# Designs tried in a protein design chat: VHH binders against UPF0159 protein Ta1429. Part 25

Target 1, 206 residues: UPF0159 protein Ta1429, of Thermoplasma acidophilum (q9hib2r271to476)
Amino acid sequence: EKVRLIKYSNEREEMQKVLALLMYPFAEDASGIISRIKAMELSEASAILERIRDLRKNRRMKVGRPFEAVNYVFEVTTNYGAFRDLQRHRFLSIVRKPLTVSYGFDVPPIIAKMPDLSEEYAEAMKDAERVYRIIKERYGAWIAQYAVPFAYRYPVVFTTNLAEATYFIELRSTPQAHFDLRDIAIRMYNEIKSVHPSLAGIIKFV
Key: E = the ipSAE of ESMFold2; O = the ipSAE of OpenDDE; V2 = 0.75 times the mean of E and O plus 0.25 times the DockQ between their complexes.

## First folded at step 21 (VHH; framework vhh_3k1k_2)

Design g3 (from z3 with V108T; at its last read DockQ between E and O 0.81; V2 from the best seeds 0.81)
Fold by OpenDDE, fold request of step 22:
Structure g3 (fold): chain B 206 residues (1-206), chain A 122 residues (1-122)
Amino acid sequence: as target 1 above (206 residues)
Amino acid sequence: QVQLVESGGALVQPGGSLRLSCAASGFTFSSYTMRWYRQAPGKEREWVAGITGDSGLTSYEDSVEGRFTISRDDARNTVYLQMNSLKPEDTAVYYCTKDYYKGNEIYTSDYWGQGTQVTVSS
């Protein structure tokens, strides 16, 4: 799977957390907030989130720090080339492992549509794999990374929060974004939406 | 032990309807978020619909929004996917899944049944 949500918290608790934080600037103390949150119906909570969503007129209007309290752990698999772009988002706490040839490779669309060239491309990747294995045997996995082409798939794990995810998704889901990251962004959005249908509403510009 | 059994898949014409079922056992069904995924030939598995365990809220992937409806019957430990206005691009193996719950923290699982084949073709 290209995108796998590994860890999250139940939406009700997360919503309560977010709402509590949203209320904090206007509350006298934490006790009052807690009481209010406990008494709040889910429908009311959802309505507040919808209101916040509606107030966002463009993606430049950030969702704010309260949404940073909602955390996710993702495993994302892209080719290494695409990963290099993903890595530019420094707010993602990415945990990496050495590059390998174990997860297959992507064929660029322009090549994939040409059978002969596609075959040649695949052979080249196999050659790279052979070189990788030779180097790995002699010098270890860390050095062998140099032999891994950008096309090879590279699964990584990263932690992020809803605010960061919102930023990433809204940015990379645009037509201007590279298609690989666009796919990742949309999939991330869907995964969040699948478990946090109300909170996902804050991700407005997808 | 946890078991998920998908059923209801069939061959239908475009515009047709199907209702998929996922029978669950081995856990407290009502507490769990249930989700449907699908995998078309040569494509990655993708999320289709979800229904939360805590609130019963439903959500859908954009391409199925308005056409598919997810629901659950906790008394029967079953989650359903009503699929209307089916399109050829809906052709896939459909899977049901649930996650691991540890208090308020949830870990996704690789609990997949055998899936049920949905084929939409003229």
Scores: ipSAE 0.894, ipTM 0.959, lowest interface PAE 0.5, mean pLDDT 94
Fold by ESMFold2, fold request of step 22:
Structure g3 (fold): chain B 206 residues (1-206), chain A 122 residues (1-122)
Amino acid sequence: as target 1 above (206 residues)
Amino acid sequence: QVQLVESGGALVQPGGSLRLSCAASGFTFSSYTMRWYRQAPGKEREWVAGITGDSGLTSYEDSVEGRFTISRDDARNTVYLQMNSLKPEDTAVYYCTKDYYKGNEIYTSDYWGQGTQVTVSS
């Protein structure tokens, strides 16, 4: 899977946390706001989130800090070149593994459209794989990883929050974004929407 | 001992309709988020639709919204995907998944069953 959502929390509980944090500066009584939020129907909570969404007029208007309370763990499998661009974002990598040939490789779109060049590219990748396997047999995986071209895919586990995920998704889902990052952004959006349909509404500029 | 069985896949003409079923044994659906994915030949697996455990909220990938409907029948312990206005691009193997609770955390499944084949062709 290019993008897997690994872990999340119950949406109603997460919405209650976000609403409590949003409303706290305006509350006269903290216990009163907690009681009101727990009694709130899901449709009312969703309507408040939709109003917050409507107030965001452009991509530069960030989602507020209360949305940092919603956390996700993702696994992203992409070529190492694209991963280096991903690390510019505030994702936390918690998986450290050597590079390998086991996840296959990506063919750049320009090369994929040219049959003879695609064949030469694939042959070069096969040669690198052969070298990798020889080195791995003799010297182990840590040394063999230096024979792996950056086109090969690499799985990385990240922890992020809804505020940061919103920023990443809205930045990288534009048509001008690098194809690999745009695809990752859209897949992350879909995974969030699949488990948090109400909260995903805050992600406006997809 | 949790088993999910997808069924209902068939060959249909463009514009046709089909209902997929995801039947379970060993647990009750109403507490768990259930999701449908699909995988076309030579492509990555893609999310299609979801229904949340507690609230029963539904969600859809953009290309199927308005055409597909996910629902659950707790009496039959079954999740359905009603697919209307089918297009050739909907051709795929369809899979259902159940998320897992571990304490206060919810984890997604990394196991994929055999799925059910949907083919939309003239």
Scores: ipSAE 0.736, ipTM 0.901, lowest interface PAE 0.8, mean pLDDT 85
ESMFold2, look of step 21: ipSAE 0.726; ipTM 0.895
ESMFold2 (binder alone), look of step 21: mean pLDDT 81; pTM 0.817
OpenDDE, look of step 21: ipSAE 0.882; ipTM 0.955
ESMFold2, fold request of step 22: ipSAE 0.714, 0.717; ipTM 0.888, 0.894
ESMFold2 (binder alone), fold request of step 22: mean pLDDT 81, 81, 80; pTM 0.820, 0.805, 0.806
OpenDDE, fold request of step 22: ipSAE 0.886, 0.878; ipTM 0.957, 0.956
ESMFold2, last read: ipSAE 0.719, 0.709, 0.716; ipTM 0.896, 0.892, 0.897
ESMFold2 (binder alone), last read: mean pLDDT 80, 81, 81; pTM 0.804, 0.812, 0.813
OpenDDE, last read: ipSAE 0.892, 0.894, 0.889; ipTM 0.957, 0.958, 0.958

Design g4 (from z3 with S109T; at its last look DockQ between E and O 0.81; V2 from the best seeds 0.75)
Fold by ESMFold2, look of step 21:
Structure g4 (fold): chain B 206 residues (1-206), chain A 122 residues (1-122)
Amino acid sequence: as target 1 above (206 residues)
Amino acid sequence: QVQLVESGGALVQPGGSLRLSCAASGFTFSSYTMRWYRQAPGKEREWVAGITGDSGLTSYEDSVEGRFTISRDDARNTVYLQMNSLKPEDTAVYYCTKDYYKGNEIYVTDYWGQGTQVTVSS
């Protein structure tokens, strides 16, 4: 699976935390605002989030720091080329392994449409796999990764927050984005929406 | 031991309707977010619909919104997916999933059952 949500927190609790952080600058005291937010109906909390969504007129208008309080852990299995672009986005932590041939490779859509070129591409990948295995046996996995073409996949686990996820998803879900990153962005959006339907509304420009 | 059993899949004509069921056992059903996924031949599994545990909020993937309705019956430990206005692109094996708690955090399961086959053809 290209994108897997690993861990999240209860949406009601996360919404209350975000609202508390949004409202604190205008509150008479902290305990008063916390009690009002805990008493708030889910529909009222959702309406506040919809108003914040409406104030964002374009993707350059970033969501505020309160949304950094909502955290996710994802595992993304993608080719190294797409991973390099993914690394340019700010995430809390990233854990990866040396590159390997174990997870297969991607064929770019334009190559996939051309049967003889697709066959040549697959043979090149198979040859790279053979070289990788020889080097790994002799010199270990760290050195062998130099023989792995960028088209090969591997899993990466990272943490992120809703503010950074919004930025990434809105930037990379556009038609101009490379197909790999667009697919990852849309899948991350859907996973967030599936567990945080109200908070996902802040991700406006998908 | 946690078990999820999908049922209700069938062959149906375009424009038809089906109701899928997911019967759950081995956990306290009412506190868990439940989701439906589907997998078409040769494609990755994709999220379809979700319903949160304690708030009952529903959500849908864009292509099914307005046509599919997820619901839950906590007394029967069952999640339903009512599918209306079915199209050939809805052809897939449909799976239900649930997450689990570890302390205050919620973890997504990586275990899949057999699913239930939905086929929409002329």
Scores: ipSAE 0.637, ipTM 0.865, lowest interface PAE 1.2, mean pLDDT 85
Fold by OpenDDE, look of step 21:
Parts: C-alpha cells; structure tokens; sequence
Structure g4 (fold): chain B 206 residues (1-206), chain A 122 residues (1-122)
C-alpha cells in the first residue's frame, strides 16, 4: 500500500482541542475555554471549522497553529527516487530504515511498455539485489545501501500534524507537482478525510 | 473474533445502482468508524467512503461524492454503501474495514472482509 494512515485520534477530541486553541486569544483563561468547549455541540464546532476554512482564500494562507495539535502517523511507500523528493519536506518527521531490496522495485512506465526492455530492466535490478546481498553479508546493511537502485521501493514512516499535512497536500496536489508526490498527497488527503471528515475541511485546496 | 462480511456486489450497467452491505461481528459496532475501500485490477486500494462511530459523520472520496451514500445500522451491526449512477471506473472489489481503538487514539488495522465484486459494464 502506497499510503497508509497508521495512527490518529478521535475527531471530536481533536476538534475540541483545536477549538480551544482557537479561542484562547479571546478568552480570559483556560478554564473558561474548557467549559465552553464542553458545552459546545458538535454542529457548532463543525460550523466554526467551516468558517475558518472559508476564511482561506488561497493555499498560501496558512492554517493556524491550533491545527498543529492534530497529529497523524503515516507509512508511505515510494521508490527511493521519489522518496528523495519527499524528504525535502522537513516538516515531516520521517523515520527511516536503511535502504534495502526487500520491498521490490518500480518499473518506469516507458520501460514497462517494452517487454524486452522490461526484462532487461528486471535483470539489472536483480543484479543489484545480488550485489546488495553480497555487501550486506560482508559489510552490513548500512554499507549495503549504496547498492540499492532508485527504483526500489522504500517504505518510511513519518509523523505530521494537520497544519503540516495541509501544506504538503495543497502544495503537492497541484498539477505542477511531480505525479508521484501528487498521488501521495491526494492519498494522504483521502486518508485524513476518511477519519476526520470535519477537520479535513481545513484542507481546502486539493 | 472480529469479522467483516461484505455483500451486494454484482454486474450492473452504467447508470445503475447497487447497495453493498458489510455485516460486522466480534466488536461493539456503534463505537467504530467504518470505511469502504475499493481496489480495481492493477490499481492501488483506495478509500471510498467513511462514517464515524461517535457522530455518524460521513465522508467520501471526490469521485464518488454525490453518487454514493454510506450509512450504518448499529442495531444490525451493518454498514451500507448505496451506489448510484455507477460508472465503469467504479468497477472494483469493495472492502469494508474498521480500526482499532485505544482510548482516544485509533490505529488503522488490517481488519478486512473478503470483499465483494462490483462490475459496471455495458
């Protein structure tokens, strides 16, 4: 699976948290905020979020700090080549394992269309795998990483928050974005939306 | 112990309608967010629709928005997917899933049914 949401929190609780933080600048104290949040109906909470969403006129208008309180854990599997672009997003807290040949590899579409070339490509990847294994055996997994081609799949886990996710998704879902990252961004959005239907509304420009 | 059983898949013509069912057992159904996924041949699994356990809020993937409706019957431990205005691109195996709850934290699990085949073709 290319994009998998691993961990999230209950949306109601997360909404309450976000709303509390949104209200803080206007409140006398935290206790008052808590009381208000407890008394708030879900519909009212959702309405407030919708209003916040509506205030965003373009993707360059960042969501506020309160949305950083909502956290997600994702596993994303791309080829190492695509990962190299993903890792440029430093706001994603990526946890990595050493590169390996264990997860298979992607065949570029242009190559996949040519049977003979596809076979040759596959053989080349297998050769790389053999080299990887030799190096790994002799020198360990860390050094063996050098033998791993870009085409090999590289699952990583990262933590992010709703604000960061919003930024990433809105940026990489654009037509200008590389298609691999665009796909990842859209899938991330869908996963968030699937579990946080109200909060996902803040991701407006997808 | 946890079991999800999808049903209702069929061959239909474009523009047709189907209603999928997912019968759940082995857990307190009403507490869980239920989601539908689908996987077409040669494609990645993709999210279709979700309905929350606590509030009953629904959400949909953009391509199915306005055409599909997810609902749940907690008394029957069943989640439904009403699919209207079906298109060939809706052809896929449809799966139902739930997540694992630990307090307010939720972990995506690998609880899937066997799936039900939906084929939309002229």
Amino acid sequence: as target 1 above (206 residues)
Amino acid sequence: QVQLVESGGALVQPGGSLRLSCAASGFTFSSYTMRWYRQAPGKEREWVAGITGDSGLTSYEDSVEGRFTISRDDARNTVYLQMNSLKPEDTAVYYCTKDYYKGNEIYVTDYWGQGTQVTVSS
Scores: ipSAE 0.834, ipTM 0.935, lowest interface PAE 0.6, mean pLDDT 92
ESMFold2 (binder alone), look of step 21: mean pLDDT 81; pTM 0.817

Design g5 (from z3 with S59T; at its last look DockQ between E and O 0.73; V2 from the best seeds 0.66)
Fold by ESMFold2, look of step 21:
Structure g5 (fold): chain B 206 residues (1-206), chain A 122 residues (1-122)
Amino acid sequence: as target 1 above (206 residues)
Amino acid sequence: QVQLVESGGALVQPGGSLRLSCAASGFTFSSYTMRWYRQAPGKEREWVAGITGDSGLTTYEDSVEGRFTISRDDARNTVYLQMNSLKPEDTAVYYCTKDYYKGNEIYVSDYWGQGTQVTVSS
């Protein structure tokens, strides 16, 4: 699975935190705002978020710092080349595992279009897998990872927040984005939408 | 022990309808977000639809919105997926999932049941 949502928090509670942060700069009494937000119906909170979505006219209009309060943990399984590009978005890594052959490998699109070269490429990957398995049996997974070509996929667990996720998704879901990152972006969007339907509405330019 | 059992899959012609069921046991059904995923042969699993726990909000992947309806019966610990206007690209094994609480945080299950096969003739 290329993108897995691992952990999130209750949407109502997350919406309350976001609304409290949005309203705090205009408050004369912090405890009064918290009480008002806690008493707010879910439909009222959702309507406020939808209004904020409607005011964003383009993806350069960022969603704002209050949305940094909503956090997610994801696991993304992709090749090392795509992972290096993913790192440009300031994701935090939580856990790292050694490289392995267990998740398969990616074939570059230009090679995939040429059947003979594609077969030669796959054979080279099979040779690397054979060497990896020999080394792993004798020396363990941490040493064996040095035999894994970067075309092989591996999982990385990281945290992000809704503000950063919105930026990444809106930037990398465009037709101009590299195919690996575009697919990851769309999958992240769908995972967020599946658990946070109201908050996901802020992600407008998908 | 947590168990999710999918059923209702069948072979159907394009334009047809099916209703999938997911029976859940081993947890208090209300409060948990329930989701349907599907996996076509040789492809990654993809999210299809979700229904949140205490609020009951429904969400859909763009390609199924308007055709599929997710619902839940908390008294019977069952989630349904009504699929209308079925297309050949809807052919897949369909799985349901649930999330679980650990304190105030919610974790997504890594458990995949047997699923139920939906086949729409091409």
Scores: ipSAE 0.576, ipTM 0.840, lowest interface PAE 1.2, mean pLDDT 84
Fold by OpenDDE, look of step 21:
Structure g5 (fold): chain B 206 residues (1-206), chain A 122 residues (1-122)
Amino acid sequence: as target 1 above (206 residues)
Amino acid sequence: QVQLVESGGALVQPGGSLRLSCAASGFTFSSYTMRWYRQAPGKEREWVAGITGDSGLTTYEDSVEGRFTISRDDARNTVYLQMNSLKPEDTAVYYCTKDYYKGNEIYVSDYWGQGTQVTVSS
């Protein structure tokens, strides 16, 4: 699976948290906010979020700090080449393992269309795998990373919050974005939407 | 212990309707968010619809919005997917899954049914 949501929090609780933070600048104290949030109906909460969403006129209007309170854990599996682009998004807290040949590899579409070339490509990848294993055995997994081609799949886990996710998704879901990251972005959006239908509304420009 | 069994898949013509069912057992059904996924041949699994356990809120992937309806019957431990205005691109194996609640934290579980085949073709 290319994009997998691993962990999230209850949307109601997260909404309450976000709303509390949104209200803070206008409240006398935190206790008053808590009381108000407790008394608020879910429909009202959702309506407020929708209003906030509607205030965003373009993707350059960033969501506020309150949305940073909503956290997600994702596992994303791309080839190492694509990962190199993903890792440029430093707001994603990526946890990595050493590169390995254990997760298979992607064949570029242009190569996949040519059977003979595909076979040759596969053989080359197998050769790389052999080299990796030799190095790993002699020098360890850390050094063996040098033998891993870009085509090999590289699952990583990262933590992010709703604000960061919004930024990433809206940026990388554009037609201008590389198709690999666009796919990841859209999948991330869907995963968030699947568990946070109200909060996902803040991701407006997908 | 946890078991999910999908049913209702069939061959239908474009524009047709189907209702899928997912019978759940081995857990307190009402406490869990249930989601439908689908996987077409040669494609990645994709999320279709979800319904929360606490409030029964529903959400849908954009391509199925307005056509599909997810619902649940907690008394029967069953989640449903009403699919209307079916399209060829809806052809896939459909799976249901649950999430695991730990307090306010929720983890995506690895519990899946065997799936049910939906084929939309003229």
Scores: ipSAE 0.711, ipTM 0.896, lowest interface PAE 0.7, mean pLDDT 92
ESMFold2 (binder alone), look of step 21: mean pLDDT 81; pTM 0.814

Design g6 (from z3 with K102R; at its last fold request DockQ between E and O 0.84; V2 from the best seeds 0.00; counts 0 for: grease 24.6 > 24.2, SAP .71 > .668)
Fold by OpenDDE, fold request of step 22:
Structure g6 (fold): chain B 206 residues (1-206), chain A 122 residues (1-122)
Amino acid sequence: as target 1 above (206 residues)
Amino acid sequence: QVQLVESGGALVQPGGSLRLSCAASGFTFSSYTMRWYRQAPGKEREWVAGITGDSGLTSYEDSVEGRFTISRDDARNTVYLQMNSLKPEDTAVYYCTKDYYRGNEIYVSDYWGQGTQVTVSS
């Protein structure tokens, strides 16, 4: 599975948190906010989020600090090449394992459409795997990483918040984005939507 | 012991309708978000629809939006997926799932039933 949501929090609680933070600049104290949030119906909470969504006219309009309070843990599997691009998003708190050949590899689409070249590509990857295993046996897994081609799949875990996820998803879901990250972005969006249907509405430009 | 049993899968023609059921046992059903996933041959499992436990809010993957409806009957510990206007690309094994709840913390589980086969073909 390319994208797996690992951990999240109850949406109602998260919504209340976000709304409380949204209201804070306009309130005298936290206690008043808490009282208002507790008295607020879910429909009203959702309506406020929808209004905020509607105010965003493009993806450059950030969702704001309150949405940083909603956190997710993801496991994402892409090839190491694509990971290198993913890693450029520094706001993702990525925890990495050593590179291995255990998770298979991706064949580039341009190669995959050519049977002979695809086979040759696969053989090359298998050769790399053999080299990896030799190095691993002699020098350990850490050194063996150098033998792992970019095409090999590389699962990582990262933590992120809804604001960061929104930024990433809206950026990488565009047609201009690399197809690997676009796929990841869309899957992340779907996972968030699957557990946080109201909050996911803030991710508008997908 | 947690158990999920999917049923209702069948062979249908394009444009047809089908209603899937997921019978749950071994946990307090009303407290859990339930989701439907599907896996087509040669493809990865993908999310289809979800319904939250706390508010009953529904959500759908874009390709099924407007065609599928997820619902739940807490008294029967069952979640349903009404599928209308079925297309060949909807052909897949359909699974339901629930997550692990620890207060406000929720962990995605790998609890799956056996799945139910949906085939849409002329």
Scores: ipSAE 0.880, ipTM 0.954, lowest interface PAE 0.5, mean pLDDT 93
Fold by ESMFold2, fold request of step 22:
Structure g6 (fold): chain B 206 residues (1-206), chain A 122 residues (1-122)
Amino acid sequence: as target 1 above (206 residues)
Amino acid sequence: QVQLVESGGALVQPGGSLRLSCAASGFTFSSYTMRWYRQAPGKEREWVAGITGDSGLTSYEDSVEGRFTISRDDARNTVYLQMNSLKPEDTAVYYCTKDYYRGNEIYVSDYWGQGTQVTVSS
């Protein structure tokens, strides 16, 4: 799977945390705010989040630090070239493996449309695979990864939060974004929406 | 561990309707988030619809929103996917999933059953 959601938390509890953090800076006593939020129906909490979504008129209006309280663990498998660009974004932690040939490779759309070039591309990838396997057998995986072309896929597990995920998704889901990152962004959005439908509404510019 | 069995897939005409079922074989007190995914030949598995645990909130992937409806019957441990206005691009094997709890954290299942085949063709 190109994008897998691994771990999340209960949406009601996460919404309560976000609302508490959103409301606390106002001149109100904290225990009073917590009581009001805990007594709030889920539909009322969702409506407040929808109102906050509506106030965001463009993607430059960030969702705010309270949304950092909502955390996710994802696994993303994409070519190494795209992963280098993915690393530019703020993630809480990243766990990676050595590059390998085990996850297959991507063919750029331009090459895929040209049959003769597609054959040459596939042959080059097969040659690199042969070299990788020889080096791995003799010298181990760490050295062998130098033989892996960037087109090969690379799985990474990382932790992010809803504020950072919103920024990444809204930036990279646009038609102008590189196709690999756009696909990842849209898939991440869908996974968040599938488990956090109310909170996912904050991700407005998809 | 709860076992999930998908059923109801069939061959249907474009514009037709179909109802999928996902039956759990275990007994559970806690409600779980349930989701439908689909996988067309040669494509990656993609999320289709979800329904949250105790909250019962539904959500849909953009291409099926307005056409598909997810629902659940907790008494029968069954989740349904009502599919209307079916299109050829809806052709896929459909899978349901259930997540599990470890304390107050929820982990997404990595188990995939047999699924149920939906084919939309003239």
Scores: ipSAE 0.688, ipTM 0.879, lowest interface PAE 1.0, mean pLDDT 85
ESMFold2, look of step 21: ipSAE 0.668; ipTM 0.877
ESMFold2 (binder alone), look of step 21: mean pLDDT 82; pTM 0.824
OpenDDE, look of step 21: ipSAE 0.872; ipTM 0.951
ESMFold2, fold request of step 22: ipSAE 0.630, 0.669; ipTM 0.869, 0.877
ESMFold2 (binder alone), fold request of step 22: mean pLDDT 82, 81, 81; pTM 0.826, 0.815, 0.814
OpenDDE, fold request of step 22: ipSAE 0.877, 0.866; ipTM 0.954, 0.951

